# Designs tried in a protein design chat: VHH binders against q9vm92r272to629. Part 5

Target 1, 358 residues: q9vm92r272to629
Amino acid sequence: LEERMAFIEDYQQTQARSLLLYVREHQPAELISENGTIFSTTLDFALGKVKKMVRHAEHYSLDDARIKPPTPAEIVENQTFMVQSTDVLKSNAKFKVSEKVMAEYARLAGLYLDQIESLRPDYRWDGSRNLWILKPGYQSRGIGIVIRSSLDDILQWTSNNQNKKYIVQKYIERPLLIYRTKFDIRQYMLLTITDTKVSIWTYRDCYLRFSSQEFTMDDLRESIHLTNNSVQKRYKNKTNRDSRLPKNNMWSLDQFKNYLRIMGAPDGSWSKTYNGFKQNLVAVVMASLDETELLQNAFELYGCDFMLDEHYNPILIEINSTPDLSPSTEITARICPMVLKDCIRVVVDLPKNPTAAT

## First folded at step 1 (VHH)

Design b3 (framework vhh_7w1s_2)
Fold by ESMFold2-Fast, scan of step 1:
Structure b3 (fold): chain B 358 residues (1-358), chain A 123 residues (1-123)
Amino acid sequence: as target 1 above (358 residues)
Amino acid sequence: QLQLVESGGGLVQAGGSMRLSCAASGFTFSYAMGWHRQAPGKQRELVAKITGGSTAYDDSVKGRFTISRDNTKNTVYLQMNSLKVEDTAVYYCAAQEPYSDWEYLTDSEYDYWGQGTQVTVSS
C-alpha cells in the first residue's frame, strides 16, 4: 500500500530527526562512553536522512516525487539505524566516539535541524520520542484513541483494526502548557455557499480545554493527553494539579488573555495566535475546494482544534464537522448558543440584506 | 448604507511621513476596518487592519506604519513613517460589517470599499 510506505518513510524520517534533537539537547560528554555501543555511522545515517529531507523540501514546489520502494540493502540499513537509534533514545545507550567528535556531530545536528525547521516550521513541535496518535476515522469524541511509539505496534494495531478506519497522526510532543497542563483551543469555523461563492468565517470567541492532570511524557494515559471534554469529564482533577486551573477544565478567551498578561507574554500574542488560526483555516479550505462539490444555499459549522507552541504559533490538530454544542460547562452553555444564534445572522440575515453582502 | 471616504494623501519625499484618514458615514458601527493599497500594474494588497483593539500589518510596513481608530468619529487612521518610493500606491479603506462575532477570513471579502487616495513618494 502506498499509504503504508508513506507512513513508514515518515516514521523513519521522524526517528532521524528525533536522534538529532536528542544529540543537540545534551552535552557531548553526556552522550559518550569508552564502553559505548553506538558508533558514528548511526549519526551519519541520521544526518544523511535529514539532509535529503532538506533537499526535497527546497524542491517540493517543482517536483511531486513519488515514493519508491526501498531496496533490500536500504531496508537492512534502515532496520539497523532503527535498532541503534532506539537504544540511544529509549535505553540511554552511549556513543563510542571522542568528545570532540561528538561536539562536531552536535553542531551539524543543530545546523541540519535549523535548516529543515525553517522549511517545515511544524517540525519545531516534535520531540525526540517519535510518538503517534491513532484514532478512528469517524468522530468518536476521544473514544478508541491510543498513543504508540513503536513502528511494529502501529502497523500491528492498524492491521488488527482494518475493519475500523483509523487515522495515524504525529503526536505533538512540545505544546505550550499552562501551569504544566496540556490544553487545546476550540475555534469555530463557518463555511457558507451563496450563489457560486464559498465564504469562510471564523468566530471571534473561543475556549480552552484542559486535561485533568499535569502533562508528562512518561505516562501516555488519556487523562493526561486527550483534552476532549467527553474524555476529561470522566476523570477527577488530581490533587497535585495547579489550583489556578478550573475545576470544569475550561477557560474562556478572556481568562486566557488574562493569563497571557499575568505571565508577561509579548504584546500582541493573542492577535498573533488568532491570525494564525485564520491563515491555517484558509489554507486548509482553499486546498480542499477543488475536491468539493458546491451545494447552493448551504452552510456547514466546524469545530477546529488548535494547540500552541511556546511562541504562540497555532498548531491545527483536527477539524470536526459534527462539533459538540451541548452545554457541558458554564463556558459552553454561554458560547455554543451564541454560535448557533450568530449562524442564523450570517445564513438568514445576510442574504436578506444584499447591500451588506455586496 | 456605509460609505467610506479617504483623505490625507498626496506627495511626500522618501523618508517623510504622512497620515491617511478614513471616515465612515451612513452607518454608525463597523467592527473591522483595514487599509489596502494598489500600485500600478500590481494586485491590491492588505497593508494594515484593526479589529476592535487588535491590529495586524503586512511585513513590508511593520515598524513604519501604525493603524488606529477613533470609534466616536467612526474614523480609521494610517500613520505612515519612513516612507519609501515602493510605498507609492492608491490606498483604499475597507470595512467589514459585523454580522455577530463571525469574521470573514480573506481580505477580498470586505463588505465596503472607499474610492481610494493617491500616495506618491519621490526619491
Scores: ipSAE 0.220, ipTM 0.576, lowest interface PAE 2.4, mean pLDDT 79

Design b4 (framework vhh_7w1s_2)
Fold by ESMFold2-Fast, scan of step 1:
Structure b4 (fold): chain B 358 residues (1-358), chain A 123 residues (1-123)
Amino acid sequence: as target 1 above (358 residues)
Amino acid sequence: QLQLVESGGGLVQAGGSMRLSCAASGFTFSYAMGWHRQAPGKQRELVAKISGGSTAYDDSVKGRFTISRDNTKNTVYLQMNSLKVEDTAVYYCAKEGSYDEWYGSGSQYFDYWGQGTQVTVSS
């Protein structure tokens, strides 16, 4: 399968970037030892891999996009790199080079990472752990989602669960946190398709959902990493969690805006975020037109989940075609009925009476 | 993703005819499609559009241009007859889309554009 080869390539490229991120984030003296077991050739491989990625990103074409099977020599080189880089990243193995040489590699790592991240902004969300999130290909509401770091584990998982058509995507290791806690934002979208146009409507109100405990990469449990309310409602808030966060694990948009004001976020941060939601959703809808069955998807309500980066740029994490509209908190008890009412106004009332406002 | 590729442009003598084609990946019969043009130093202008079975034309091309589509080939066409020197322009096909805020304000439109094809009408 070409998609399997594409994933393996993406995983290996991510490993090279992970090693360079790790090198960039540590002092040269911390990375080396007289008894080190990792040689500079491992860093040379990672730099070469990222340099190749930069070239492909700059000169992308349909011909260049095609993934071909690796040669036997390439397989051996990749396997050697994977073993050595994993020893560094997961077992704290040290390089057997001088501090001066290590400092030069750290400089080059920063340079190459800056180059690829300028061409692939999504790479800025990655950390050094090469983590992937695996989701069932149908609506799961958080059920069956797992986080894996091993290529073999990922391939074995998808092979053992072929009937569930798992989606494999890179885990966002560096999301914006509020009071050291992970959150996402539920944004509703209404899609209407007529014989004359496609219209995408975003609801002007939204809400935040918080994890029940502080964010940490040392523990991959769903109570830390999956902010979906159907997951989080099963967990009690931990004692080490910041007391300023709501006990019901939701914030209204007004509460988020107040947080931005208190934290001194730049003026227009929310407007930037909301416009980003719109841009992301328009792009996804238009890109998915090949898959859209117009007779079946003419009028549909979607629940869209976003995270934010440190600059308040939205990161779309999933779109749910059967969103949960149950009143799980005071916030959802207010918002969900209004969303349904306003959908009726748009679909039924507005075409008949242009003065209908909602 | 949706991609639009125009073809069929070139040099033609005044009074002649030319047909432009726009091949669309992911295009469906229900989407509104249009042809725009831009002459040097001028703003892009809509000259023809098709939505379902309905067509509309700018006054400058009414009776001379005909827009049509073949959903089997995912292609929209612009048949240009009785060409004038003033029709010289880069011609772009576009898919009409819209974005509306349903709790409050009105519609915002997002169009997907091809790279364009040059039509030059000589006297």
Scores: ipSAE 0.007, ipTM 0.237, lowest interface PAE 9.3, mean pLDDT 77

Design b5 (framework vhh_7w1s_2)
Fold by ESMFold2-Fast, scan of step 1:
Structure b5 (fold): chain B 358 residues (1-358), chain A 124 residues (1-124)
Amino acid sequence: as target 1 above (358 residues)
Amino acid sequence: QLQLVESGGGLVQAGGSMRLSCAASGFTFSYAMGWHRQAPGKQRELVAKITGGSTAYDDSVKGRFTISRDNTKNTVYLQMNSLKVEDTAVYYCAKGPTYVYSEEGYSYTGFDYWGQGTQVTVSS
């Protein structure tokens, strides 16, 4: 069992990227002081860490895939880096270097981040706060989900809650927002298995779910950060929330398309997003079939949750095998019966092609 | 650029055994792989398939044929035991869905890709 060591490595890599992102996003003069307490060795460590990530992403090897326990010297180096980088990111500590030296580090930070983000596009959604989302291993519809930034807090939480088998995932800190409010998109998928064919069907309609409050990283409350209807239905919409957002916290696809038109999104933005949903879902299904037993002549309906980046690229955040089909709003009252009707069409009606019985 | 190449066919006596191989190139294994056969003047029929580790067989070959995969060699096999004269056919390897289709109201993935076939002749 090497899950703890793998997570610690991921956390430390994310801290290095977080520091470089912070450096990239600030002017060199803003990062330095004559009375600075952070030395250039902290930046050297972060650059070295990200450079190793780039090499690993570009080249596969059995040795690179192997997670080795850190040496005592490596433990000390990592601890020193964590303390110093945290002082920069959380306490606005300044570097004790010249502006010219800081400008060169900012250039290198941009170069290495561009390289890793081209190989790992998902890294573009990360901010500089190194936040993680912890979810219970059973499907809880948002219940028991917490967001943590501290490695020690995360490890203590999972240790204290072993019976719930928490899943730890990097929190998406920079999603696309609508009127400063977080949302996700519910997309239905039907998986069918017949003869030699596995078929993936996506329902052409979808809906958006909004948080009850404006998005902010200064407050990690579930009413801001968890868009699940089971969480959001507990909260009243805040008075300072944009009045263009719906009182029932859902938008139809047509309302979203209208928003894209009003905001001047590029032509084809929705088509690109929907094609991205299909590509992400096909990839996930194909990967899972190598490790999971599939039943013959079976079908399963999934509720798939997506967020979007600033370029309208989809970010798959969750697939639910027992999606709620209850009419919770006018939108779900319309969509859910149509999804069920279409499932019957695909499973029952289409296989009855009027060619000869065999 | 996908290729499926069957091998291992030939002549065998009734009651004998034969192993067919299907080597895939230009892609990793799909989630569904199968063996079909076609006797002269008859329709092509599915005899065995493997999907994500699950296997299925036509009633005419159950207990006699076994389908398996070797992911390191990107190859699927059909082990045929207790062969009968009625098993004489051209055997085809097939790869499951690789394409995404769009249809009004739905998008789906469903397609079979086929090899050239290999002849199996069982003599009395």
Scores: ipSAE 0.000, ipTM 0.200, lowest interface PAE 14.3, mean pLDDT 76

Design b6 (framework vhh_7w1s_2)
Fold by ESMFold2-Fast, scan of step 1:
Structure b6 (fold): chain B 358 residues (1-358), chain A 126 residues (1-126)
Amino acid sequence: as target 1 above (358 residues)
Amino acid sequence: QLQLVESGGGLVQAGGSMRLSCAASGFTFSYAMGWHRQAPGKQRELVAKISGGSTAYDDSVKGRFTISRDNTKNTVYLQMNSLKVEDTAVYYCAATSEYTYSGDEQYYTPDSYDYWGQGTQVTVSS
């Protein structure tokens, strides 16, 4: 129940941000009509919601505010907002305000979004669609993943598929694209437990995986939105896809570094990205240790998937505890055996020869 | 937050020995560790590194210095023998999360290390 209430609150906050993003991204004249059915109070509600989020983010507090039950009056207010904002976002409903008033709301929307995005950089990844990605908890290599925008659909899906232990995550609607195409980065991580110590090892090499089609939010098909090779190898690359992208849908780290150089990325962009991988993975492991009993003298290899924002900051998408290590391309044929070889050296050498000299 | 604390520095006469210790505390993610030094008026240089069971040394200290690790104590040691006046420097313990078994020193330039200790002074008198 607490999980459901927390998700509903997150969904409603995201809806408010989605409405403001939509307002910011359209001309005021396009948002209004003499016969408009949406009143300015809907925008007032969204601005108020985002302003509260700004205050919470400024405090950096991990309060239980997300699970507080709403009052009956708040329930009605939230329902009204959801209906009206959905009509705008999905049915092109128009506001009944003057163009000048709409322009002022667009200015305020931009101001409040800039404030929350400054405090929560991850919010820059979001668009106006309020999309969520639902993944089965058991490793399936992209099988069974769905994208949903409706709160009712999401809640019904998770309830009806409880045996699969679905994980619900905000879909990244504005990832960095390469030649208009979605990609992610596979980064390997080894977790080792020796005696009472936990250590995380990040492999020095990684690779990029591309979608077979150009990115678009108007089509939610897996061939556009899921970059797993096991998904993408089932699809032919679109003929009008940029010819600079690889036919096997993978780039090596060296190819990515070359791309960064050609595009004039700042010096140190890759080092910044890699350090971000390490910071994100440490945070996730630390959180997991709070509620999990660890076995001594164990190791676990993880495949970690990242996307990037326009500043080359990493966005952690998922951690896979059973990564596919089969050679699917020339790149994985090289990297996967090296990862396994290095893991053996770390696990075998550390506990048996801790004081050995060269 | 990973913190590195060096100990064991001080004054020693030429031909003597000294052992430096580096204790890692806080949450530890995967690391290769190195000892770096900076002499007055010179750039910081790598002295010795350890990653897993693999060790590497700068030619100037090879055969005289030994790097070792005690994983049960989260401590890395630098055993320095046959010390020379030229070994006088501030010694820094550093860690990087790079997972590599390459003996190639190029992977461990000072810029590649993520965490640094505050340094410990080693003075070798003639």
Scores: ipSAE 0.000, ipTM 0.220, lowest interface PAE 17.0, mean pLDDT 77

Design b7 (framework vhh_7w1s_2)
Fold by ESMFold2-Fast, scan of step 1:
Structure b7 (fold): chain B 358 residues (1-358), chain A 123 residues (1-123)
Amino acid sequence: as target 1 above (358 residues)
Amino acid sequence: QLQLVESGGGLVQAGGSMRLSCAASGFTFSYAMGWHRQAPGKQRELVAKISGGSTAYDDSVKGRFTISRDNTKNTVYLQMNSLKVEDTAVYYCAAKYGSLWRTPYSSAEYDYWGQGTQVTVSS
């Protein structure tokens, strides 16, 4: 499959960034040994790979974006790099260079990563593990999703599951955690179009959904990494899981705000997050609508899923056009009817104030 | 999460027009969408994309192809005008999801793919 070749290239590019992230995160003395087995050529390769990514991103050309098959020499170089970088990242292999030389590579790694991250902000969510999430094309809502780190495992999994047409996607390795546990945030958005006027409403309330056990990158089980309720309802919460986390795996906004206060988050952290939700959703809607859509009177309710980074910036994961409004917990029993009620009020009130825009 | 189904392919004479449709279940206007094609003996290439309110085209199709979307129907279209024999290929619809902050630069960056639809342009 041509998709296979494209994925292999993406995996290899991600491995180069992973190695540079690892180098940036560790003291030079921790990375080297007199008996080291990894040479500076491995670092040179990673830097060269990221430099090419920077040039590609700067030009933003569809011609430059096309996938070209590697030459035999490039295949050998890539294979050598994959073996050596994997030894560093997964087996703690050490570089056979001086501390001064290692410090210079760490400086260059930081420089090149800053350059690519300025052009590709989403790269800031990546860690050094090169983890990928595999989703079946027609088994949605968390069912059949797995997380893999090995190129061979990923390729074998997709080959063994060809009838399900698995999709391979980069995993977000550095989300904000609460009590060492992964979560996402469900945020509702109402879009209305009336007489060519677009209005976007973000509901002021939201809720968090937690995994059933502590987050760890060493264990890729769905009970740790997938916050979807259809996945999590199949699992019991672990006994050693922090007792402050809810047994039903949901928090209200008030509980989240209380957590922020207890943990000493800066004043206004939630306001920053919520304003980020609004800005991101408004930008997406405005960027996506055309004149034909503006001529249709419509309203649509969306369920929007976010994760947060360490600075409380929202990471939009999914927008669902058929959001689940069932009262499955005390929180959803309160929020979902209110969302529906508010949608009706907005639609009823809009004709009285058709210039109201959010 | 997403299902993408292409339609509208077939046989057309050079100089003619054809519209491809890509119906997405579970898709929203937040996704970046692209049309890709693969001709016999060639690598798969990204020919048109729509992300946010912006569209971009490969130079080989610029001025002849137009990508658009209908968010109420969760459908993305590729209007192909002034078709050439060299436009003959299997056309694939693809989506990038999970992060609206990512702008796909290459075919490799798309997460969800349709089954493809054959377009044959005869002289």
Scores: ipSAE 0.000, ipTM 0.140, lowest interface PAE 18.6, mean pLDDT 76

Design b8 (framework vhh_7w1s_2)
Fold by ESMFold2-Fast, scan of step 1:
Formats: C-alpha cells, structure tokens, sequence
Structure b8 (fold): chain B 358 residues (1-358), chain A 122 residues (1-122)
C-alpha cells in the first residue's frame, strides 16, 4: 500500500519534470498551434509540482519517510495533469498559447529544472518519456524484464506479480552512447569485513558491454535496451552498426580509454568516472549497513553495472551478488580469473595488515 | 599519517647512473609505490611501480631502471642506468590506492612527494 503510494507520487513527479524537459528541448513554435488542445494550466501545474519538489528537497531530511495522502481535489488535479501531459509527450498534442507565452514557459522550465537538478543530480539522466524498467527480483538472464511508460500498465504488471519479488526502476533515457550504441560497464566490487570495519574495494580493471543494435527510443526491444551478455548473445549484430564496434560486443578498459582519447574527451575523464564508481558504491553500501549481517574476516564479490551520462558521470544500474565469472569472450576470459585470484590475495593479506586503515 | 620524502636528484651526464630514494612512513607493503616523472610541457607519467614483490616498468625505461624496496627502512628506490637526455624530468614518488588491483577510499589515497629534479646533459 504505502510502497504503491510512494511509487505513484514518484511517477507523477517524474511526469512533471518530463513535461518541462520536453518544453525546454523544443523551440516554442514547435510546441504551439492555433487549434491546440492543451492549455497553459498544464504547464502551471508542472512548474508548481517541481517548485514543491525543490522546497521538500531543501527542508525535509532523509529521515522523513511519511507521504501525505492526496485530497480528493488533488487526485482530480493530478489525474487531469496526467492526461493532458501524456497527450503532449506521447501524441504530439500542441499548446493553445502564443509563441511569446510559450517562450516564457520554456525559460521558467529551464530555471526550475536547473534548480531541482542542482539538488538532485541524478535527475539529469531522465528524458521526457517517463519510462520505467520492471524486472523480477530473481532475474533469468534478462528474461521477464519489460519497459513500460504507462502508470496503469506498471500497476497492472506489479499486481500480476504480487506473489513474486520485483524491482521497479526509472529507465535511463539519456545515457552516453558510443557510435550510436548503448553500453554498460561491468565494475567489480569487493566488500571486506575485518574486526573493526567494513571496507569497499573497486577493481581497477573493467569492461564495456554493447547492445547488438543502434540505440533508438522508438523501439523498446531488449536487443537495443538490455546490454547484458546473456541477452545480447542471442542476437546477431545488425549490419548498420558502426564497424568500429567489436563483433563480440565487449571493449576492454584500454579500448575505452583509447576511444576517449580519439573523441577528444577532457583529460582525466576516466579518473572522474572511476572515482564516481567508488563514490556511488560507498554511498549504497553505507546506506545498507544497518540491514547487513556482519561476519568477521569475511568477503563478498559483487558485479556492478554502470552507464554513463554525457558528462562521464556514472549511473548505477544494478549490483549482482553472484556475478557470472565464466569466459564468454576474450575479455572476460582474461579479467574474471584475475579478479578471483586478486580477491583471494586481498583476503589473505588484509588480516595481516589491519593497521593499513588509512 | 603518510609522509613521502624524496632525495637523490641532480645533474648527470648522458650514459651515467643515478639513484633516487623515497622514505615512506604510515603505510603497509600491500599498497603499491610508484615513480612518476614530468618533463617541461608534458603530462606526468608513471615509469615504475612496485606492489609487494612484483615490479612493472614503462617501455621507455624497461631494462634501464630498477625499482626496489627496503622493508626495514620503509624506503623505495629507483636505480636509473644508461640515462638519456630524454629522461630529464622532475621525478615524483607516489603511493597509490591499490591492493592487488583493488582500490578503496577507506584504506588509501594517492600521496605524492615534493618531486626531485633530474637533469641529463649530453
């Protein structure tokens, strides 16, 4: 119940931001029509919603988990907004306002989005489509994973899966692409527990996994949007893919660094990305410590999946507690045995050097 | 608290030898130590590293430079032989946040010495 209400609120907040992103990213003349069916009140609602989000982000702590149920009047207003904004975002409905008025809304949208994005940097990863990825808690090689944009479809999917654990996550609509193709980065994390503390380690080597097809939001097929090897190995690479992409759909870290050099990425882009991996993983682990059973002198190996935004900031997609270490390509045949070997070496060496804490 | 103190730089003629020393404290030998160099107008580059008993070298110095460690003195050395004019640079001792390929924000961070000038004349 409470989880359902929290999700509905998150979905509605994302819809408001989606509408403002759409307005910011289009010319005013493209958004309006003399016979438009959408009134400026829809934009007023979206701006008010984002303004409220800014106020809450500034004043409420992470400890305030209570969501106030909406009043009947608020339910009607939310429903009206959802219908009108969906017509804009999915059906190209036009606003019945002047170009000058639309230009002012675009300016305000930019201001409010900049404000919330400064408080919530993760919001920069969202596009205007309000897409969500739904997956069973236990994943069967990517099978059963779906992408949905409709609140009703999402709620129907979750109700049909009430007896199963499931994960609902916002879909990353604006990932960095390489040669028009979606990728993720497999980053290994080692968690060690010693007498006095939990320590988080990231492996300095990693690899990229590519989709078998060019990225497009017009087609939500798994061959385009799910980059894990167990999904992608079922598909042949499309002939229209850039020939610089590997036939085995993986790049080593060295190949990625060479790509950054060729594309003229700023010096230190990889260091920024890798430091971001560490910061994201530390935050996730530290947030979970109260619920984690601690074993003395123990370790756990995790496979972490990241995407990047256009500024090379990492986006954590998933943490796998039982990562596949089989040699699926030349790259994994090299990396996976080294990761296992180096895990054992850390476990053996760390208890002998407990004073290496800083 | 980690401290790095470098010594042994100076002027040497091409074909000569020089030994750099880096006295380190506040760390264990499970972390890697490296020697970097920076020539005028160029980026800083790693030339040699030591992790436990394992060593690695940049191709430009392999066979000429040797990195070693004295565990009793907590000192890392860079023995430079057959020096070339192109080896002229400021040399930096550094501790890097790795343990067998693993990096941790809780256990270590990059630490750099002040640097020592090595000038090789023809």
Amino acid sequence: as target 1 above (358 residues)
Amino acid sequence: QLQLVESGGGLVQAGGSMRLSCAASGFTFSYYMGWHRQAPGKQRELVAKITGGSTAYDDSVKGRFTISRDNTKNTVYLQMNSLKVEDTAVYYCARHPTLYGWSSPQYSFDYWGQGTQVTVSS
Scores: ipSAE 0.258, ipTM 0.596, lowest interface PAE 2.1, mean pLDDT 79

Design b9 (framework vhh_7w1s_2)
Fold by ESMFold2-Fast, scan of step 1:
Structure b9 (fold): chain B 358 residues (1-358), chain A 122 residues (1-122)
Amino acid sequence: as target 1 above (358 residues)
Amino acid sequence: QLQLVESGGGLVQAGGSMRLSCAASGFTFDYAMGWHRQAPGKQRELVAKISGGSTAYDDSVKGRFTISRDNTKNTVYLQMNSLKVEDTAVYYCAASLEDYWGLPSDTEYTYWGQGTQVTVSS
């Protein structure tokens, strides 16, 4: 299937970027050994892959050539690269090159990574682990989600679970942490469609959801990496977890604003984050709307999940068209009924006032 | 093109009442509205917000101030009761048209009135 080929290409490109990021982040002397088993051709392959990505991103067009199946020779080259690069990234294998040669590869790695990251800012949130998150298409609330790093494992998982229509997404390996703990932000969005007008409403309030344990990439347990309340409520908070984090694993917006003040975040950081939510959601909605929907009188409530980067820029991770509005904590018991009441106000009250229809 | 015109300020004795009015052009439901104030030598602060049927108040004015809206007149009111000398400030009417679904943060208000002086004497 075309989807499978596209994913394989994306995985291999991500492996190349992961290797170059690893090289950029280590001193040349740390990467080499006289008994090294990895040859410079592995780095040449990764650089070539990223250079092609840069060229493609610079010359985007509506008539982009489809991904072509690899030749038998290219399959062998890709397999060799995957084995060698995985040995470096997961087993700390060393390159058999001089320190001077390694320093030149590190320089080129930095150059090409800077180029692709300027064209694809989302790549800055990737680490060197090449992790992917697999979500079932029909399940919600974190049920059935898995994290995988192996290409073969991902392909086998999706093949063995075809009935569940899994979605495969790159895992965000470098999110902002609070007290060394992963969180996301639930932001509600109401979409209204009148005769020819689309309106996007972002709710004024939101809440944060925390993992029950400190963040680490050495352990892929869902209690560390999945912040959904339906997942996290199953786990007890660990005793070595920072005591300033809530026992119910949620913060209100006011608590987050207080945290920003305590940490000395720049004035306007929350306004920047919230405006970023709006911009991300507008872009996604506008890209996905078709002409048929614009002719309908409709409304839809969405639950949108965001992470933040170190500069408080939002990273959209998921839009849920069937958001859970059940009270699960004191925070959701307050917010969810208000969201429903305000949806009714927008949908029912606005059409009854002609001056408010714009 | 949204215009906000404030009225109702002036001098009042401590313990008294005063109503501020903010007349808006062209909208009755398409905006969130707030009242802000700035005392001499202090930062501007939010006093009260209204969006749809939801209201919120600063702790310093809870139980004393009430924000309300008359959609037929396109006017928002701030009813101030049990006034204190500490309530002395320039009061500003502000509106946000970008976030109707709830009460926007202070930093998201786009339209501002000229301000009206409220002086509470001891």
Scores: ipSAE 0.000, ipTM 0.155, lowest interface PAE 18.1, mean pLDDT 79

Design c1 (framework vhh_4orz_3)
Fold by ESMFold2-Fast, scan of step 1:
Structure c1 (fold): chain B 358 residues (1-358), chain A 124 residues (1-124)
Amino acid sequence: as target 1 above (358 residues)
Amino acid sequence: EVQLVESGGGLVQAGGSLRLFCAASGFTFSSYAMAWLRQAPGKRREWVALITSGGSTDYADSVKDRFTISRDNAKNTVSLQMNSLKPEDTAIYFCATDYSEFWSGYDTEGMDVWGQGTQVTVSS
């Protein structure tokens, strides 16, 4: 129940940010009409909600961390906001305000969004569509994953599939694309546990996985949005897809480095990306240490999935504790056996009692 | 018992050069990659340079074209030549063993650091 309430609040906060982002990204004149049906109170609501998020992020407390059930008045206000904001975002409804007033709202939207995005960097990956990805709580290799934009659809889906304990995550609407096509990067991580410490290792090689179709938000099909090879191998590549993309839907790291060179990416883009993988994974492991029961002198191999933003910053999507090591393409036939072989070298070669001081 | 002993640090003016040395013992040096890491005051340890058992090298973007890592398997030593030093290079420099040519490591106490390090201070 509490998790459901937390999700509803998160969805409503995301809707407020979506409306402000939409306002920030459009010219005031194109947002207004003499026959507009949306009033300034909708913008006031969105600004107020984002302002509250900023205050909460700046002033953490136990009371602020607890989500209280909404009052009847708050339920009505939220319902009105959801209807009005959805009309703007999905049906191009126009505001009935002057251009000058709309320009001021756009300025305030930019100010509040900049502030919350500075406190929550992950919000920079969001678009204005309020899309969520729903994944089964157990690893299913892409089976049962769905993308939804409607609060009612999300709640109904999770209710009808309670036995699968779905994980609901905000969909990344603004990933870096290669030749207009979505991709992710499979990065292996090895966790080794000795008597004195936990060590985190990132494999120096990786590979990219492409969707079989060009990226579009107008169609939420898995062939466009799920880059998992178990999903993508079921689909033929579309004829309008850029011919420079591989027929097997994977690139080696060398092919990606060549792409960066040809496209004139800034010097050090790959080094920045790889260092970012390492920083993200270290942070996740450190955050999990209090909750993880560690076996003495053990190791665990993880498959980590990343997307990139337009500045080549990594976005961690998923960590898989049972990574698929099957030779599904020529690239995986090469890299997966090497990863397994090299894990043994690290585990065998790691000293148990290193000197700390001299 | 694995032992790494760093030396060669000191005080140098901006634009100057220093050469750091690491003497290794207690393991088959020629079979392992070697790395240099540094930790500036108030900062986390960061990787600076790596040399594989085969002699291939990699560098952090901040030191690229200014630092050169090398090894001497006959003497069980790894060296870091630091040129065009900047005040931002001020840090304690540590020698570390990377047990695989294919993996980049970090532990819960920082990168896998075996010695006390050697202090490098670059004045403006």
Scores: ipSAE 0.129, ipTM 0.501, lowest interface PAE 3.0, mean pLDDT 79

